# VHH binders against Jacalin-related lectin 10 (JAL10): the designs that were tried, part 2

Target 1, 292 residues: Jacalin-related lectin 10 (JAL10), of Arabidopsis thaliana (Mouse-ear cress) (q8gwi7)
Amino acid sequence: QKLDAIGGKGGKQWDDGADHDNVAKVYIRGGLEGIQYIKFDYVKDGKTIDASIHGVSGSGFTQTFEIDYQNSEYIVSVDGYYDKSGTMQALEFKTNLKTSEVIGYPKGTTKFSLGGVNGKMVIGFHGSAGKVLNSIGAYLTTAPPTKSQLVGGLTGGEPWDDGSNYDGVKKISVTYISTLIRSINVDYEKDGQVVTRYHGMKNGDTEEFVIDYPNEYLISVEGTYNILPDDNVLVIRSLIFKTSKGRISPTYGFVSGTKFVLESQGNAIVGFYGRDGGAFDAIGVYFSPIPS

## First folded at step 4 (VHH; framework vhh_7b18_3)

Design v15 (from c10 with D61E)
Fold by ESMFold2-Fast, scan of step 4:
Structure v15 (fold): chain B 292 residues (1-292), chain A 119 residues (1-119)
Amino acid sequence: as target 1 above (292 residues)
Amino acid sequence: QVQLVETGGGLVQPGGSLRLSCAASGFTVSSNYMGWARQVPGKGLEWVSYIYSGGSTEYQESVKGRFTISRDNAKSTVYLQMNSLKPEDTAVYYCARDYRWGSTSFDYWGQGTQVTVSS
């Protein structure tokens, strides 16, 4: 998605395009007359790409803002500040993990925002520049799936990971005994096909929770974990699922110990990971933005 | 033949107490996981409390601090002491016997005893 440039009409148009996986670093030189130049280092195929400077080299201190793209940091939005002449006076960058300082001099300016759309990330910029930066616009794409923390017994059992390369969850089958969760069996959808993944021990009572994907999304996994008294292992004791339609599953298993909630506003669960052995030791999820 | 017989249910006011008894025959109580489950009208079975081999106990969060499970091996009886009763505790209460890890749930149930908490 291409967001129109905001600011003044002055300068020559520039466009870094959208053929990037991420932004690695921002270089900005501010001055009393405006932002003198801006430059972005982009990421493509795991390598940094050195893009063109926009504006002119001049007197001033160059500030930098680094994005930790190797640890899934990305720009979510940019706030800009332009004066009555349409000259860009200040910029502020926000990632999923941090916010930059305001770079430049925002007093007496008009503020605007680029991005800040739920589930989108900035992968490119365009605008106009001459002696100063006159306008700036952005290219947005769908943000990558986000991995939750792992909850439960973090050292027991063996790790497993279904990944995040699914379109949605269609069904979860939970196998449990009177005191704990034994297994989950998840039906995912990918490109119109059902992909089934099973984790844990099969013996126990089994109940199904069906999601009406794509009209309904799984959005939350809630539960408890505790040490099992006879075995002294830390395991998932109960699970509850919630959907985007407000449906809440029955409680599976036995409510005991530490409560957890795996949920992210505006996102659906698109994958599971965890640990299992003789019991279901730990669980985590992958979140992906729900289409608006 | 395994038999479990529950007694002690009845009508109580909110904040009241009841003690349920489960008389077991045909097996050794101390050799099994024993528990209490309840069924509220319109809902499925909810496990309330367990007593494990060795005497360790566990409680569903909604009853923790209010209910106490115990057993008398000489009398082959399991008890559920229910204090500070609430209207939402209204249910049929079942005594159940479970086996080792890997069992598909409780393998034998009593007939149940009705507990009604109402003003």
Scores: ipSAE 0.143, ipTM 0.553, lowest interface PAE 4.2, mean pLDDT 87

Design v4 (from c10 with S31R)
Fold by ESMFold2-Fast, scan of step 4:
Structure v4 (fold): chain B 292 residues (1-292), chain A 119 residues (1-119)
Amino acid sequence: as target 1 above (292 residues)
Amino acid sequence: QVQLVETGGGLVQPGGSLRLSCAASGFTVSRNYMGWARQVPGKGLEWVSYIYSGGSTEYQDSVKGRFTISRDNAKSTVYLQMNSLKPEDTAVYYCARDYRWGSTSFDYWGQGTQVTVSS
């Protein structure tokens, strides 16, 4: 998605394009007349790529803002400040993890926001520049999946991981007994095909929770975990699911012990991971942005 | 061979008490997971309490401090003492022997006993 440039009509148009996976680093030199230049280092196939300087090169102090793309940090939005002539005076970058300082001189300017579209990240920039930066626009794409914390018994059973390379969840079948969760069976969708993944033991009562993907998304997994007193093993005791349409599943299993909620605002659950053996020891999820 | 027979249900006013009894036959109560589950009209089945083979007990948060599970091994009977009953406790209550952690045995359920909490 290409967002139009905001600012003045001065300068020559520039375009770094959208053929990138992320932004690694921002270089900005501010001055009293405006932002003198801007430069971005992009990421493609896990490696950084230097892009062109936009504006006036020369001697002076350059402020930098680093994005920890190796740990799934990405730019979500940019706040800009332009004067009456349309000259860009200051910029502030926001990631999913932090906010930059305001770079430049924002006093007496008009503020705008670029990006901030739920579920999107900035992967490129365009605009116009001459002696100063006159306008800036952005290219957005879907943000990468993020991995939740693992909840439950962290040392029992064997680890498993479905990964995050699915488009959505269509159905979850939960097998449980009076005291705990035994297994889950998840129907994912990938490129129009159903992919089924099963984890745990089949012995117990089985209930199905169907999601109307792609019109409805699984957004939350709540539950409890506790020790089994006679066995001294820490396991998932109950599960409850919630969708983007406000629909809430029945409670599966037995509500006991420490409560957890795996949920991320604006994101859908697109994968599961955990630990299992004779019971379901631990659970975690992968989040991916819900399309706007 | 395996049978579970519940008794003790009835009509009670809010704040009242009832004691449910589950007479078991065909197996040893002290060697199995035993519990009480309830089904509210129009809703799903909900486990409320259980007693482990070793004698440890556990309760769902909604009944903690109000319900007590116990057993009499000599009588092969499991009890549920229900105090401070609320209208939302209205349900059919089932006694069950359920799966033990790591067990391949199947569950067994009684026929249920109706508990109605109403004024």
Scores: ipSAE 0.069, ipTM 0.535, lowest interface PAE 6.3, mean pLDDT 86

Design v5 (from c10 with S53R)
Fold by ESMFold2-Fast, scan of step 4:
Structure v5 (fold): chain B 292 residues (1-292), chain A 119 residues (1-119)
Amino acid sequence: as target 1 above (292 residues)
Amino acid sequence: QVQLVETGGGLVQPGGSLRLSCAASGFTVSSNYMGWARQVPGKGLEWVSYIYRGGSTEYQDSVKGRFTISRDNAKSTVYLQMNSLKPEDTAVYYCARDYRWGSTSFDYWGQGTQVTVSS
């Protein structure tokens, strides 16, 4: 999707296009007359692409804003500030994880926003520029899944990762014993097919939590983790699942120790990762926006 | 050979106390992992408290601070001291021997003892 450029009509049109997977880095040089220089490094097929500068290349202090695209950070929105002549005076970038400082001089300007659409990310820019940046617009695409923090025992067991390339979760089977979680078995859907992934030890009581995907989404994993006495190992002790329809699973395992909630407003869980060995040591999830 | 016999259940008022006893035979209590589980009719089994071989104890959050598990190795007995009892503590309480990494919630169970918290 192409968002129209906002600002003045001066300068020459420029367009970096939308053939990118992400933005890696922003370079901006502000000045008292306006933003003098803007440049974006884009990402395509895991490699950074060096794009053209927009504005004048002269000498001056260049501020930078880095996006950690390798850890699923992306630009959500850009706030711009233009004066009454239409010259861009300041810009502020917001990602899913952080907000930049205001770059430039926003006093006495009109503020606008590009982006900020749930489930979308900025992958390109266009606008107009001459001696200064006159207007800026953006290209949006569907945001990639984001990775939660890993909770539980962060050093025990062996790591595993189902990734985020699934459309949704159809079923979770939890195996547990009196003191802890042993394993999970997840049925994902991908392109109309069920893909099953199993992690942990099979010994224990097994219960199933079925999700009516795509009419219902898994949105939350809640639980506890604690050190096992005698073993002094930190493991997942209990799990509870919640869906977009307000359904809550039974509590699996033994509620003990530190509580956690893996949940993101407006997002569904589309993948799992973690650590396991003789027990289920740690768990994390991937979030993807719920379709409107 | 292995037997577990629970006693000490009964009717008690809210805020009251009960002490459950589990007499074990056929094995050494101090060499095993043991716990107390409870069940309301029509509900699943819920582990309440666990005593590990080394003597460490654990409690479900809903009973922590109110219940205390202990053992007397000389008497081959495991106890559950229940204080500040609430109506939601009403259940059949089972003493169980468990393997630390057991494949289910138990390997040997007692017959259970009824605890009713009501006026």
Scores: ipSAE 0.163, ipTM 0.601, lowest interface PAE 5.1, mean pLDDT 87

Design v6 (from c10 with Y52W)
Fold by ESMFold2-Fast, scan of step 4:
Structure v6 (fold): chain B 292 residues (1-292), chain A 119 residues (1-119)
Amino acid sequence: as target 1 above (292 residues)
Amino acid sequence: QVQLVETGGGLVQPGGSLRLSCAASGFTVSSNYMGWARQVPGKGLEWVSYIWSGGSTEYQDSVKGRFTISRDNAKSTVYLQMNSLKPEDTAVYYCARDYRWGSTSFDYWGQGTQVTVSS
């Protein structure tokens, strides 16, 4: 998605395009006259892409802002400040993990925000520049899925992993007995088709939690895990699901032991992984940003 | 024929105590997994306590420290001692026999006994 440039109408248009996986580094030279120089290093196929400067270079102080793209950091938004002559005076960059210093001099300017669209990341920039930066715009794409921690009994049973290559969750069927979770059966959607994945033992009471995908997203898995008396094995004892519309499932199983919550602000659950055997030993999820 | 019969319910004021009894017949209590569940007005069925065949016990967090499950194998009876009762403990209490790996949440349950905690 292309976000229009915001700022003044002066300068020559520039465009770094959207053919990138991420932004690696921002270079800015500012002064009392405005932002004179901006340059971005991009990432493509795990490597830094050589980028063009926008504005004028030369002697002077250049500030930098690094994105830790190797640890899944990405730019979510940019706040800008332009004066009445249409010159960009200051910029502030926000990632999913940190916020930059305000670079430049925002006093007496008009403030705007570029980006900040839930579930999107910035992968490119465009705008206009001459002797100073006049306007800046951005290209957005969907941020990548993130893998949660694995909770529960980390050594019992056998591992399984549904992965993160699904569009959303349509239904979860939980099989449980009065003391623990036995299995889950998940209906995913992928390219308009339902893909069903089953994990665990089928013996027990089964309840269904239906999600109105794509109008509603599964956003949270909450539960408990504890040692089973006499067997001395650590397993998932209870599960509760929550959706983006504020719906909360019944509690499945038996609430006992250590509580966990698998949830990430602005993200939907798009996959599951875990361990199972005679009981459901452990659970984890994959998060993907909710479309804006 | 398996039968479970609960007794000991009644009206009690907050902070009071009650002891529920579950008389079992048609099976050996010490060879089975036994529990207590309650049906709270306005909420569904909630499991509160379990005793495994080996004698280990477990409690729902809301009742831990206040309720104690026990059994008398010679009398084929399971007990639930309820102390420091709260209005939220008002429910019909059911004794249940369950299989850990069974095809349902529980195998057999009794008729229930009403516990009302009110000022």
Scores: ipSAE 0.075, ipTM 0.544, lowest interface PAE 6.0, mean pLDDT 86

Design v7 (from c10 with S56R)
Fold by ESMFold2-Fast, scan of step 4:
Structure v7 (fold): chain B 292 residues (1-292), chain A 119 residues (1-119)
Amino acid sequence: as target 1 above (292 residues)
Amino acid sequence: QVQLVETGGGLVQPGGSLRLSCAASGFTVSSNYMGWARQVPGKGLEWVSYIYSGGRTEYQDSVKGRFTISRDNAKSTVYLQMNSLKPEDTAVYYCARDYRWGSTSFDYWGQGTQVTVSS
């Protein structure tokens, strides 16, 4: 999808295209008359691609904004600020993980936004520039799932990974004992079919948490992890699930030790990974944007 | 064969204390993992305290510093001393012998004892 350039009608048109997997880095040189130039480093097939500088080099400090594309960070939107002469005065970049400083001088300008479409990421830019940046537009594509950090015991048990190639979570069955989590059994949906993945040991009490997918999404996994006193092993001690409709599951297991929350605003949990053995040692999730 | 019997529940005012007792038979208390769980009216079951075979103890965050689990091996009894009781501690309290990670043990429960914290 191509988003039209917004700003003034001055300058010569430029276009970096959409033949990229991601944006790696933004370079902006500002000045009192406006943004003097903008440049992007793109990613394709694991390699950084340089694009042209748009505008003029001038003298002054170059500000940079880096995207951690190797850890699935991507630009979700750009806010721009242009003055009554149609000169771009400031830009602000938002990723799925952070927001940049406002780069430039936004006072007395007209604000606009590019992107911010849930489920989409920015992979390219176009616009107009001469002595200054006059307009900017963007190219959007479907955003990939993002991987959370792994929480719990990072060295015990055996690793497992369900991946992120599912449409949503329909049900989680948790097996627990009084002191810890033993296993999870997850029913995923993929192309209208249920795909079940089981991790851990079956001995214990089992409870089900059903999600009304696609009318409701799993959005949060909270819990605690702690060493198990007799074994001196670090394991997941408790789990709680939360949905997009504000439903909160019962607490499974025993609340003890370090608390964690795996949640990302605007995103649903679409996959699980972790470590397990006789106990559930560690857990992580994959996030995918909830459709707008 | 295995039996757990809870006693000591009752009505108490906020800030008060109660001691729950769990009389165990059919197994050795000191060789097993013993805990106290509670069921709040209208809510799910939650574990509040645990004593491991080696004598280490654990407490749910909401009861830590207020509740103390102990055992008397000669009497085959597990205790839960509850101090500074709050209205949210109102529940049926159960004594349990529970699974050990990687073991072939079993999970056994008592019949429960009602604790009501009200003014």
Scores: ipSAE 0.011, ipTM 0.425, lowest interface PAE 8.6, mean pLDDT 86

Design v9 (from c10 with Q60Y)
Fold by ESMFold2-Fast, scan of step 4:
Structure v9 (fold): chain B 292 residues (1-292), chain A 119 residues (1-119)
Amino acid sequence: as target 1 above (292 residues)
Amino acid sequence: QVQLVETGGGLVQPGGSLRLSCAASGFTVSSNYMGWARQVPGKGLEWVSYIYSGGSTEYYDSVKGRFTISRDNAKSTVYLQMNSLKPEDTAVYYCARDYRWGSTSFDYWGQGTQVTVSS
């Protein structure tokens, strides 16, 4: 999706395009007359692409803003500030993890925002520039899935990871005994096909929680973890699931110890990861935006 | 061969106390996971307290600090001491034996004993 450039009518149009996987770094040179130039380093196929400067080179300090794209950081939005003459005076960048300083001088300007659309990330820029930056616009694409923290026993059992390359969750079968969770069996959908992944021990009582995907999404996994007294191992003791339609599953297992909630507003759960052995040691999830 | 028999239920006022007893036969209580579960009118079954083979205990959040599970290995008996009883504790209480790593959450139940806490 192409977001129109906002700012003044001056300068020559420039366009870095949208054929990128991410933005790696922003270079901005500000001055008393406005932003003198802007430059972006992009990521494509795991490599950084050195793009052209937009504006004019001159004396002065260049400020930089780095995106940790190797750890799934991306730009979600940019706030801009332009004056009555149509000159860009300041910019502020927001990622999924941090916000930049306001670069430049925003006093007496008109503020606007580019991006900030749920589930989208900025992958390119366009605009107009001459002796100063006059306007800026952006290209948006779907943001990658976000990995939650891992909760539970972080050192016991063996790690497993279903990944995030699924369209949604159709069913979770939980095997439990009166004191803890033993296993989960997840039915995912990928391109109209069901993909089943099983983790843990099969001995116990099994119950199913069915999700009406794609009319309903799994949005939350809530539960508890605690030391198991006789074995002195930290394990998942209980689980509860919630959907986008307000449905709440029964409590599986036994509520004991530290409570956790794995959820992200506007996002659905599309994958699971964790640790398991004789019991279900730890759990984490992957989030993707719920389609509008 | 395995049998569980509960006694000690009854009617009490809020703030009162009751001691439930579970007499077990056909197995060794100290070698098994044992617990108390309750069926509240209009609600599902919920576990109340557990005693593990090694003697460690656990309690549901709503009863922690008020209920105490214990056992007498020589008498093959499991107890539930219930203090500071509330109307919400009104239920049929069941003694159960469970396999910690088994194929079901619990494998033997007693007949149940009624506890009624009236205002």
Scores: ipSAE 0.082, ipTM 0.507, lowest interface PAE 4.9, mean pLDDT 87

